# Designs tried in a protein design chat: VHH binders against AFG2-interacting ribosome maturation factor (airim). Part 6

Target 1, 202 residues: AFG2-interacting ribosome maturation factor (airim), of Danio rerio (Zebrafish) (Brachydanio rerio) (q8jhh5)
Amino acid sequence: MPGSALLSLQQELRRGFEALKAAKDTFDGGHAECQELVSSLGNLAPQLKALKQVQISETPLSGFPCLQQRLHYKLSLAVDALLAKLAEKMAALQKVWDAFAQQVFTVVQLYEKNTDALDISVCVSRSAVCPSVSDMLEWLQDADRYYRLQLMQSRLLLQTLTPTDLTSMETAPNRWRSVRSARQEERIADALCQVSIFLETE
Short names: E, the ipSAE of ESMFold2; O, the ipSAE of OpenDDE; V2, 0.75 times the mean of E and O plus 0.25 times the DockQ between their complexes.

## First folded at step 1 (VHH)

Design r03 (framework vhh_7uia_1; at its last look DockQ between E and O 0.19; V2 from the best seeds 0.00; counts 0 for: pae E 9.7 > 2, unsure alone 59.7 < 65, grease 25.9 > 24.2, placed apart)
Fold by ESMFold2-Fast, scan of step 1:
Structure r03 (fold): chain B 202 residues (1-202), chain A 124 residues (1-124)
Amino acid sequence: as target 1 above (202 residues)
Amino acid sequence: QLQLVETGGGLVKPGGSLRLSCVVSGFTFDDYAMAWVRQAPGKELEWVSSISWSGGSTYYEDSVKGRFTISTDNAKNTLYLQMSSLKPEDTAVYYCAKEGDYYSFWEEDAYDYWGQGTQVTVSS
């Protein structure tokens, strides 16, 4: 029979994986929404580049510069609006990661406080219906680090998006797709499958 | 103690086939993503292929897609690389590698490797 320390740890592990499910769902959806916004920015870049080339290469006839200036202004406002929406989406992802990271911190702290009360053989024991405590702790910590790095990379990429760097805007859709690791996404999905029975047993 | 033992290399003619194997000990094999990386004489390390810890996803360098197949046998703690339609450009020492602390599986430095490697020579 497990001691009270093991039961408490198992309850916090369940909370951690429920938080991971929520984080995965939000990050999957949020990344897809950001991909659409970034694609819109990429589509605006060639238009801004064309207007810039016209302004540089040609001596305008009467009225022509005012029309080009107004169109450039309107496109720049569209860029600013898309960047604002991206910032909003990033803030939502950060909030979800903060909640998940806090749950991971809680379960790791509980494990560390009870290390002497938990036999090593108990922590590494696996069954068909329950992964080991050691495996589950590793999977939660790996997911926490992955989402933190994904947020960091996303923020760095977003910082390169400016109306003055049209090449960065034009290549942004391809760069945004590369922020997610297919390998780490599969690891998270597999971990959630491995704990499915464990989570059903309250 | 982490140990990776690569076998199956050898001399083959262009168009030939080889099956490399890597027997793993000292860690739980099915808990880590595994990869094959290679080093040609006088060249840098090059990532070749990766397989997820579940075995559900496989990834390949563009030059080997359709010619190489990565697989695992978790019951035997063994990683395989089936190589077909071999080219002189495939001549290298092949190492099997375990996932490290880095999260980019397409970069050679993302993996820890501890084996001696196995030499593959493709020559007419």
Scores: ipSAE 0.000, ipTM 0.097, lowest interface PAE 17.9, mean pLDDT 76
Fold by ESMFold2, look of step 17:
Structure r03 (fold): chain B 202 residues (1-202), chain A 124 residues (1-124)
Amino acid sequence: as target 1 above (202 residues)
Amino acid sequence: QLQLVETGGGLVKPGGSLRLSCVVSGFTFDDYAMAWVRQAPGKELEWVSSISWSGGSTYYEDSVKGRFTISTDNAKNTLYLQMSSLKPEDTAVYYCAKEGDYYSFWEEDAYDYWGQGTQVTVSS
C-alpha cells in the first residue's frame, strides 16, 4: 500500500536528516579543533628550520651542550604528540560519518524495496512544506559523498605531516582550510533549511 | 612521582669498563627522553648522553662517542650507560635524569627529575 510505504519512507528520511544535522554540527566543530592543532604544527616548523642553523651559541641558551641536536629531538616529539591528537579527532569524525552513512544506506534501501508501491508522481511532487522524496534522497546521498571525500582528503593531508618534512608542516594550515568546500557546505545548509518544517511534523 | 635510582659505579683502572644502570619507577609515559649527566670534582655539570625511551634516537657528547653506549630495557624500566676505554677525566658522579619537553627547556629547566648519582672513579 502506497500510504504505508510512504509513511515508512518519510520516517526514515526524518531520521536521515536528523543524523545529517548531528554530523554537520560535529564536523563543523571537529574541523575547527583540527585547524587549531594544524596551526600549532605550522608554528613549530619555523622553529625546527631555525634550529638547523649552527648559530644556537648566540642565544640565551648557548651554555647547554648539544643544544641544537637535543632541541631538534624535543621539537620532533612535540610534532608527534600533535599528530597523535589529530588522529584521535579524525577517528571521532569517522565514527560520526559511519553513523550518518548507515542511515543514508537504510533510507535508500527502503526506497528501493518499495519502488512499486511508490508512484513516480508522488516521489517527484513537492510543496512549500515538504520537498519531494526524490530531492530529499538526493540531498542525503550528496552529503554522504561529500563527507566521505572530506574525510579522505583530511587523512591524506595528515599522512604528509612528519617532523622530517618542514614545508608540509608550514603549508598545512592553509591546506587544512581548503579541505572544506564552501559550495557543498551551502548545499547541505540549504537542504536542512528546506526540510525544517518536514522535520517539525515529527 | 617519577623516581630514578642509579647503580653500577665504582673504582676502575684506566682502559676499563663499567655499566651504569638507572631504574625508573612511578612514571607516566608522555614522550619523554632520558639523559646521563656527570659532575667531576669541582666542575660544572656536563651532559653525557641522551636517548628517547622508546624511539631509539641516541645522542652523545663528542668526548665520549665511540666509548660510551646508552640503551634502555623497557621490560625492566631501566636505562643503561655502557662505558668502555675509561680515562681518568671520566671520574665523576653520574646522574640519571629525565629531560624536560621543548617548552620546559626554554624555561632553563632542561631536566625535570634527577637521581641521587653514582660515583665513577678511574684511577690506577
Scores: ipSAE 0.011, ipTM 0.333, lowest interface PAE 9.7, mean pLDDT 80
Fold by OpenDDE, look of step 17:
Formats: C-alpha cells, sequence, structure tokens
Structure r03 (fold): chain B 202 residues (1-202), chain A 124 residues (1-124)
C-alpha cells in the first residue's frame, strides 16, 4: 500500500518533469522571439525622436505633402503592431506555464494526500538512478516560482512601454535581456539532468 | 478588391468650374492619404493635390493653388476636387489615387491604386 502510493507519486513527478522540459523549451524560444520584437521597438524610438526634431518643410523633402504626418503615422502603427504581437506571445507563454503549474500542483496535492502512507525515510531516500521525492518536489516548485516570476516581470516591462515614452522604449531591449537569471536557469537545467535517468527508467 | 472610380469630368470653357468625385471602395480614408494627379496629352504625370488621412491637411501644386480645393466625405467614401477658374492648361485626364508607402519618395511608388481617370477639357 505504501509502495503503491510511492509509485503513483513517482509517476506524477515524471509527468511534472516532462512538462517542465517542454515548458522550458517553449519559454526559451518565446522569450527569444520577444527579444527580437522588443529590439525592433528600441529601433523605432530613435526614429520617432528624430522625426520630432526635424522640420520637414525646411528640408529637400518639403515637396512631399503631408510627409511629417505620414511618417509619424507609419511609425506609430509600427509600434502598435509590435506591442500587440508581444502581448500575444506573452499570453501564449502564460498558458503553457499555467499548464505546468497545474501539474506541479497535482504532484504536491498527491504528496500531501499520502503523507500518512509515506514515511519520511522513504521520501528522502535516493539512489544512483532516482533522486529523492523530497528533492524532486523542491526542484519542480523552484522552477515554477522562477518562471512565474519571469513571466510576470516580462509582462510588467511590456506594460511600461508606450508610444509617448520614447526613452523607455529605447531602453527596453536591455531591460528585457536583464529579466532572466542565468544562475537560476542553470539550476533548473541541473535538476533536469539529475532526473534524466529517472525519466528514462520507468 | 480596392477600387477607385472617378466622375465629373467634361468639357468646360476657360474660367469655368468642375467638380470631380472619386468613390472609394475596399478601404477607408482614415488610414490613407489621397491624391489627385493628372496627365495631359504628351506630358508626364503631374501631381495636383493631396489630402491627409485625417483630412486636416491639404496640399496643392503651385499652378492650382487658390483655384482647386480637395476634400473628402467619409460618410460617402468619396474624394472631391473642386476646380474653379479653369484654364486650357488644366486640360488632362484626372486620376484619383491612393497614396502608398509613406517611406516611398518615388513618383512610381507614391500611389498604390488608381482610378480609370476622367477627362477634363478646357477649351473656348
Amino acid sequence: as target 1 above (202 residues)
Amino acid sequence: QLQLVETGGGLVKPGGSLRLSCVVSGFTFDDYAMAWVRQAPGKELEWVSSISWSGGSTYYEDSVKGRFTISTDNAKNTLYLQMSSLKPEDTAVYYCAKEGDYYSFWEEDAYDYWGQGTQVTVSS
């Protein structure tokens, strides 16, 4: 009976780590795509600044009607389009991570439900091929916390971007890059490495 | 699917007036600037007038300033060119045109869509 509880928990843990792998890959790819979009926004900011500082009527382009307004309109549309696309991508990433979070929640609930059946000694026991239940639970929860924070910080950053604040827009690419923690992500990668044999040997 | 249809051309005596209309379908004026251009026999295409997408700004070539008025009716999706004090040199085919890429500074790329044109003849 206790053995059955442990096996069930291990099975859900496997699902959790598989979900983590998938979610991590999706996040990495999506965040990189967003970096490109944010970089594009950063490039538009200087153009908008330049446009504000130039008097088209005093240039050789004065013969083109409505050029100042046309350029401003075009750039503004470009900004809006990029922001919309960023919002869409972030929403998609959020959905993926919510699914992972739900799996982690399921694992934790299962553990809590079986605390009477699972001896502490069993939960902290590890082998060469299988990390302890305690460690695996911690790793999943740590990953969940990290990426939740990353998503939140990324979304907050995007919300600060407006067409009227060109300085914020111009600095956005660097701020976007700084949201992620290489140290934390490496810890997650290590956890995935440590469970690799466990995942392969069902 | 986008279409421009000009009407209102004809024969008029010097000093007379004409009103050209251009009915637009497939897009709205709030997204694009519109222009009137003309081509006289044996001459190159000549820009006549433009109106901003908001309708707030109008522009004219020097030869028609004070005589021509460009306007829009958004409810009717129609662009107008009111011509007064017409001269023989105003004789041409007049085209309604949708302005193209705002970053394009070439006459060839200045307009995305054209109407069939309407003939304006000013003669005594």
Scores: ipSAE 0.020, ipTM 0.251, lowest interface PAE 6.2, mean pLDDT 86
ESMFold2 (binder alone), look of step 17: mean pLDDT 78; pTM 0.798

Design r04 (framework vhh_8emy_2; at its last look DockQ between E and O 0.02; V2 from the best seeds 0.00; counts 0 for: pae O 10.4 > 2, placed apart)
Fold by ESMFold2, look of step 17:
Formats: C-alpha cells, structure tokens, sequence
Structure r04 (fold): chain B 202 residues (1-202), chain A 125 residues (1-125)
C-alpha cells in the first residue's frame, strides 16, 4: 500500500506546516509583547538607581516622611507586575508550541511506522512545486527544535531578572533581542515559502 | 562547531563538595551569560544558577543559594559551579547553557545541541 501510506503522510505533513504557520504567527506577536515588557523593565532600573541616590533631607519634600520608601515600593511593585506578565506570556507561548510539537511527533511517528511501504526514491523525490518528503520532515523537526530551545533560553533569561540586580534589568532589552536567531528565523520562513504551493493544493 | 562539555560530577556523600566545569568552544564565550540547569530522574529541567558575561552578576535558585557558587574564566572559555554541602536532593544531571541560545543554534553541517551532554551528580544518603 505505498500510495495510501504516502497520501496519509502528505496529509500529516500539511497539518504539521499549518500548525507551524499558525504557531509562528502567534509566537511573533507574543515575542513583540515580551520585548515591550522587557523594555519597560529596562526603563525602571535607572529610576530605581536615581531614587537610591536622592537624600530626602535636602529636598523640598523633606516634610513627607517615607516618600522615598513609598516611591521605591511602588517601583518594585511595577517590576513585579512586569515580571508576572512576562511569565504569563511565556506560558502561553509554550502551550502553543507544545501543540505544534505534538504535530511534528505525529508526522515522524507515521513516517517511521510506514517505512516498509515508503520507497526511498519517492521520499527523496522533488518536483518544481513540491519539496521532497525528506526535506519537509527535516524542516518540521528543525523548526520544532529551534523554538523549543528558544523558549528554554527565554525562561533562563527571565530567571536572572530581579529588582535587586539593576544591571541585569538595564541590560535585559538587548539580551532579549539576542535570544532569537535571525538566521534560524529566515530558514523557517524559507521553508514555509517552499511548501506554500503544497499547502494550497489540498 | 558549538560545543559545551560538562565534567566533574560523581558519587559523593552528603555534606561533600564537587566542582563542575563546562568547557565551551565554537562561539565568543565572553559575550554570553551562562547558566547551570539540572534534571533529576522523573523531573523536568530546573534552573540552578546564572552568571553574567563579565562575571559581575550572579544569580541562584533559592534551593542552592549559599551552598553553590558559579564562576567563569573567560580566557579559558570555562564555566564553573562549586557545589558545597551537597544534599541528596541535589542529585541530578547538570548541564550548562549559553544565553542568548538562539545565536548558538546554527550549524552548517550537523544537528545543533543547545547544551552539553551533562554530568551526573549523585549524593547518597
């Protein structure tokens, strides 16, 4: 049953790439939101530094005891709120990517289960409008690996962000941008471009 | 070509010390924050400690603070974790990881591993 196995595999490949495209769209928006939150953290660190350097007794505000303490507390609450929002966004992105990873697992499992029915020549065949099955499997697995690793590194970065380490807060926006690889993002975009006709022919 | 190689694990008694090393190659080590992450049997990965690219900033999970010390030697491209007063709950495979990891993903010819193979630490009761 080689034709039946190939058709089933092609259908699962379509679901895999559709899941990748949907997840990527959601992930790109979530990354932009996270970048904004991290930038806000970076802006709060200089304010906390400046507050520590102010002597209340030399300011016209000396008649309001606890002003410096109140402002410091308010700023630290803002930091905690931003960190909580970041954690929430990361958890949402993880859930979306977990669904994509399940699709990749399903496609790979189907391929492995049907190796006897799938001719190697058919699996490596390419056409002007359809990449080979082997190429498509590789691209799904590469995308899954990249986004899983990127999310893990993003979580590690979050673990370093605390209100008591102002240097980590100030540098966080640049560090966050560097978690993503422009080369890997381009490779994923190229793969989606190469399968675009394949996705449309269903 | 990006490689992270952990070493220094072993079987020890509670209260003992171990020093883990992570040898790095294939990237500009001094530009990256580095992390230690551990994974106990049947558990997901757990963050342990982080150190800034210069070494000026260090952070620890509450479960290890005061007992573990992270350090790095940028000329030799080596990350360290000094583990003192080891407890049975510290038993795990320990991995090092670089931040930002996305730039370390790329490989021209082979699968890219985002972290090393790890080193086993076992603290017997």
Amino acid sequence: as target 1 above (202 residues)
Amino acid sequence: QVQLQESGGGLVQPGSSLRLSCAASGFTFSSYWMHWVRQAPGKGPEWVSSISSSGDSTNYATSVKGRFSISRDNPSKTLYLQMNSLRPEDSAVYYCAAEPYGDLWFSYESDYDYRGQGTQVTVSS
Scores: ipSAE 0.039, ipTM 0.493, lowest interface PAE 6.8, mean pLDDT 79
Fold by ESMFold2-Fast, scan of step 1:
Structure r04 (fold): chain B 202 residues (1-202), chain A 125 residues (1-125)
Amino acid sequence: as target 1 above (202 residues)
Amino acid sequence: QVQLQESGGGLVQPGSSLRLSCAASGFTFSSYWMHWVRQAPGKGPEWVSSISSSGDSTNYATSVKGRFSISRDNPSKTLYLQMNSLRPEDSAVYYCAAEPYGDLWFSYESDYDYRGQGTQVTVSS
């Protein structure tokens, strides 16, 4: 029956948008937390540059033969700790995106499986309480693509963060800010606003 | 600070060819996807073409596919657009744009980080 196929699809769409809410909350918070960690890495870059330029063996500090090693170890430990925290945040973002992407895949598959039972006029029809199936599928797929790319861009940026490339570390805070698209964030917020009544009703 | 300097535009006849260049500075050019965007007077920006950081992947707007070729030279930090078989509807100011780490959500009004005055292309008899 066409009605039963539509009800099943609407249920999966609701799950999709609940997953999108979770993804948005996690990516918003995760981005802010990573911005702080990346800013800390940027602050360490000038300190590492300064240490590399100091000829301690040729200064009054040469009386402390382990000082260069101790300072390098301390800064390296700080870098490693920050990178470990960033990796942990990235793993959390990956997990949430995986769950969201799986739900989007499920909705799309259900739609494709039932295309013969779902008249195109039903799929493009809008009401005061429910956006069209077509619009909702498009919004979920757009959000899935955006978060996948944001995650990939974030990982590519983090792969450039090495103690041997201090320029990459120093520019990382500005590069991290550019990973988010204000336009795409606004579109996701708008989509969630438009489905708010749909998510409250059955 | 990202700086992009476009050049190579001019007045040409329909059917002619032009090669546009974009000189980049202030960022690690080899790490960024690069794009060409055009804007005709009184119209919004229109995406023309994109190229991946390595140059291995290219994309084109349907209106220019088969006529335009995007390329890049990472050592010289320069982006190119080879425009063949130019038509009057190709007349616009052409801008290069940098987008970090890809553009799979690209659309007519995509968020670009581009700087520069553009280069004017006029195709008229």
Scores: ipSAE 0.000, ipTM 0.101, lowest interface PAE 17.9, mean pLDDT 76
Fold by OpenDDE, look of step 17:
Structure r04 (fold): chain B 202 residues (1-202), chain A 125 residues (1-125)
Amino acid sequence: as target 1 above (202 residues)
Amino acid sequence: QVQLQESGGGLVQPGSSLRLSCAASGFTFSSYWMHWVRQAPGKGPEWVSSISSSGDSTNYATSVKGRFSISRDNPSKTLYLQMNSLRPEDSAVYYCAAEPYGDLWFSYESDYDYRGQGTQVTVSS
C-alpha cells in the first residue's frame, strides 16, 4: 500500500513538472511578445511629447486643417490598441499558470492525503534516477510562487500605463525588464534539469 | 474600433432644456479629457465645454457658462451635456471629442478614420 501511494504521487509529480515545462515555455514566449509591445509604447511616448510641444499652426504645415488633432488622435489610438493587446496577452498567460497552479495543488493534496502511508524516510530519499519527493514538491511550489508574483507585478505595471502619463509610458520598457529575476529562473531551470531523468523513465 | 455616438438632440423652444449623451467605445475612455464642440451652419466649429479624465475639472465657453453642465460616467463610458435655458444661437450640430491632455485634439468627424454623425440641436420658437 505504501508503494502504491508513492507511485501515485510520483505520477502526479511527473505531470506537474511536465506542466511546468510547458507553462514556462509559454511564459517565456509571451513575455517576449509583451516586451515588444511595451517597447512600442515606450517609443510612442516621445512622439506624443514632441507633438504636444509643437505648435503646428506656427509651422509650414499650418495649411493642413486639424493636423495636430489628427496626429494626436492616431497616436492615442495606437497607445490604446497596444494596451488592449497587452491586457489580452497577460490574461492568456494568467490562465496558463492558473492551470499549473491547480496541478501543483493536486499534487500537494495527494501528498497530504497519504502522509500516513508515506514515511518521512521515503519522502526524503533520493536515487540516481529521481530526486526526493520532498525536493520535487518544494520545486513545484517555488515555481508556482515565482510566476504568480511575476504575473501580478507585470499586470500591475501595465495598469499604471495611461496616455496621460507619458513619463510612465517612456520608462515602461525598463520597468518591464526588471520584473523578472534571473536568479529565480535559473533555480527553476536547475530543478527541471534535476528531474529530467525522472521524467524520461516513464 | 473607436466609436463616439452622440444623441439627445432635437427641436426645442427657447428657454427649454436638453440633455446630450455621447457613448464611447474602442478606447480607454477614463484616460481622456472629453469635450463638446458645436458647429452652426455657415460658422466654424466652436468649443463648448471640457471635462477632465476624473471629472474633477470642468471648463465652459463664456457663451454657455451658467447654462450648460458637462459630466461623465467612466464605468459606462458616457459623456453628458446638460443644456438649460437654451437660446436660438445655441442651434448647431453638437459633437463629442476626446483629448488626453486637456486640449481639443479630436472631433469625431467623417474625415477621420472613424465616423460620427453628431446630434442636431435646434432652438426655435
Scores: ipSAE 0.010, ipTM 0.217, lowest interface PAE 10.4, mean pLDDT 85
ESMFold2 (binder alone), look of step 17: mean pLDDT 81; pTM 0.820

Design r05 (framework vhh_8fcz_2; at its last look DockQ between E and O 0.02; V2 from the best seeds 0.00; counts 0 for: pae E 21.8 > 2, unsure alone 61.6 < 65, grease 27.1 > 24.2, placed apart)
Fold by ESMFold2, look of step 17:
Structure r05 (fold): chain B 202 residues (1-202), chain A 124 residues (1-124)
Amino acid sequence: as target 1 above (202 residues)
Amino acid sequence: QVQLVESGGGLVQPGGSLRLSCAASGFTFSDYYMNWVRQPPGKGLEWVSGISGSGGSTTYADSVEGRFTIIRDNDKKMVYLQMTSLKTEDTAVYYCATDEYSLYYWDESGFDYEGQGTQVTVSS
């Protein structure tokens, strides 16, 4: 029969995976929303290029020099608004990751506190409804590392975006997409599936 | 030893259709997002479309949405790009690519591709 240390660890693991489920939902939605915003930035880059290339000398439009300046100003305001929305989304993702990372830290600390009371055979044992403690700890730590790297890469990408660097804006949608790893996303989904019965039992 | 081999390019008239193929080997194919990227003459790489490892999620660049369809066959380790309503602007060398994130570098090598690509030319 598992001892008191094992039952306490399993309870904390449940809290960790509930936090992982919430984090995954938020990161999936937040990244998709940011993808839309970054795509809008990418679409503005050709418009800014077009305004830069317009030559209106010797034409009837020569009497409208402020029109091009006004359009450029409006496009610059749109870029600033999109960057502000992206910063807001990043702050929300940071908050969710902070909460998840704290839960993972708590589970790891509980495990380390009870290492002497837990036998390695108990930690690697599993059943049809309860994955091993070792597997569950590993899955939480892997997910924590993935989200940490994803958030860091996202912030670095956004730091490169400026309305004066049209190449950075034009390439941003592709670079944003590369922040996520399909392999890691599927591994997180697989882990959540494997613990689903464990989460429903008490 | 990752290997991606593109084929199916050619000359087509505007409004025409074409289907590109990509044969993949040297990695666990179903674990990776697969992408099509293209390089128009004299320009840098431009992302076209992506498909999740399971095939359940697809994404497209605004310029091709509604005209192009990305498909994968995990059993055959193949990715396809079905192109319809082709425009002169679609003229490019098309590459298939996988992706993996990296903390340390932010450049075009964020997509991994090693093929020669396949040329698509749309002209009247």
Scores: ipSAE 0.000, ipTM 0.090, lowest interface PAE 21.8, mean pLDDT 76
Fold by ESMFold2-Fast, scan of step 1:
Structure r05 (fold): chain B 202 residues (1-202), chain A 124 residues (1-124)
Amino acid sequence: as target 1 above (202 residues)
Amino acid sequence: QVQLVESGGGLVQPGGSLRLSCAASGFTFSDYYMNWVRQPPGKGLEWVSGISGSGGSTTYADSVEGRFTIIRDNDKKMVYLQMTSLKTEDTAVYYCATDEYSLYYWDESGFDYEGQGTQVTVSS
């Protein structure tokens, strides 16, 4: 009976989209919070650069021989704190994506297991209440790939951020803004809108 | 399904210029944001520049702003990267990518997709 395989698949699709809602909420908030931290990091870079270009011993402050060391130390602590906070936020995003990716994997595996039992016309059939299985699988896989890319791009960017590479720190805010795709974000929002009735039924 | 074919790379001296091309097929080109990304030797993938589907909006990495210009020709389904004032730091394999397929094939071992990229070497 193809009907029982379809019902099982629809249950896993519902779980997948509930996981997508959670992932979207966490990634939207996490990206904004990281943008704030990265902007703070960018603001510290010019201060560190200026301090390295000033010879404190040749200024009116030459009577305070530890001043440059104290200023450098405090700025370095601020950089380290921001980088640690960014790492913490990235770990939280990774955990949420891992859960979402596992749900997508589960629904794809169920579909593949039941491919012979599912007619193509059933998989592409669409109604006002329920999107097609084909559309829903595509939307979940597209969202999974997008969030994986966003994590990979973010991780690459963060790996370039060190207190010794001030140019990388200065450019980080602009680079962080580019990690998110407005088009892909809108596609995910549209997919969630299109499945809203489907998610309310069972 | 989507094919992106890069060309135009080569050996150029510091301060020189080079124009990269990307031929696209398999999608409605004018609906997609197009990007140039690069991978320097022994380093990870770096985003370089982007251009909106209409060409009305462009963005650049700080390291290339004022030196590189991204342009597109929707009739020919081409995106170009005009590079001027090239530096040794610009040495990399250059790839083009769409929003939908941008970095989809990137992994921890490097960028892997059907296009091979185009090598740019800036050296005397």
Scores: ipSAE 0.000, ipTM 0.115, lowest interface PAE 18.9, mean pLDDT 76
Fold by OpenDDE, look of step 17:
Structure r05 (fold): chain B 202 residues (1-202), chain A 124 residues (1-124)
Amino acid sequence: as target 1 above (202 residues)
Amino acid sequence: QVQLVESGGGLVQPGGSLRLSCAASGFTFSDYYMNWVRQPPGKGLEWVSGISGSGGSTTYADSVEGRFTIIRDNDKKMVYLQMTSLKTEDTAVYYCATDEYSLYYWDESGFDYEGQGTQVTVSS
């Protein structure tokens, strides 16, 4: 009975880490794509600033009717399009990590249901080919917490971008890059490395 | 059709406070950046404050920064302007304003939509 419970738990843990690997790759790619969009947004900010500061009516271009309005409209549409795309990508990333979170939840529930059958000595036991159940649970939960936080911080950053705060828009690319933690991501990478043999064994 | 209705204006002494309200209808309120603008006597329109669709970001003109606060309630389709430490130069007709495009900022061309305005008079 205890053996069966442990095997079931290990199977769900394998699924959890496979999901983590896939989600991590998706996040890395998606975040990079968002970085490009945010960079484009940052590049539009100086143009909007310049347009705002220029009185076209006082320049040789004064003969062009509604030029200021047309240029402003064009730039505004470009900004809107970028923000819409960013929102779409963030929504997609959220779905991916929600699925991962659900898998983590499943693993935790399975563990909790089998606490009577699993001795603590079994849960903390490790071998050369298999990390402990305790460590693996911790690693999955840590990853879930980290990426949930990253998604939240990313969304909050995007929400601070307004048409009237062009300085915020200009600095957005650097702020976007700074959301991620190299230290935390290295920890996740180390965890994946430590479970690599376990994932290869059935 | 888009409708914006301002209220809450009045006569107040220097240093006093007022809260303006704007009721919005006829569009998806949460999708639009909302603004307050004002027109002082004998002067043109000037931008005062703005708030993003979600309410997560606010901006202010330098002349009102630290004294005015803009907030919105998307459930009620309301935008508010809390004014404190009012000055005589704050005397104006105040308008709630928005554009068809969420990231359109105020310039000399004005906004696509604005209400009838509410009079704010700061006087001793």
Scores: ipSAE 0.000, ipTM 0.214, lowest interface PAE 12.8, mean pLDDT 85
ESMFold2 (binder alone), look of step 17: mean pLDDT 78; pTM 0.797

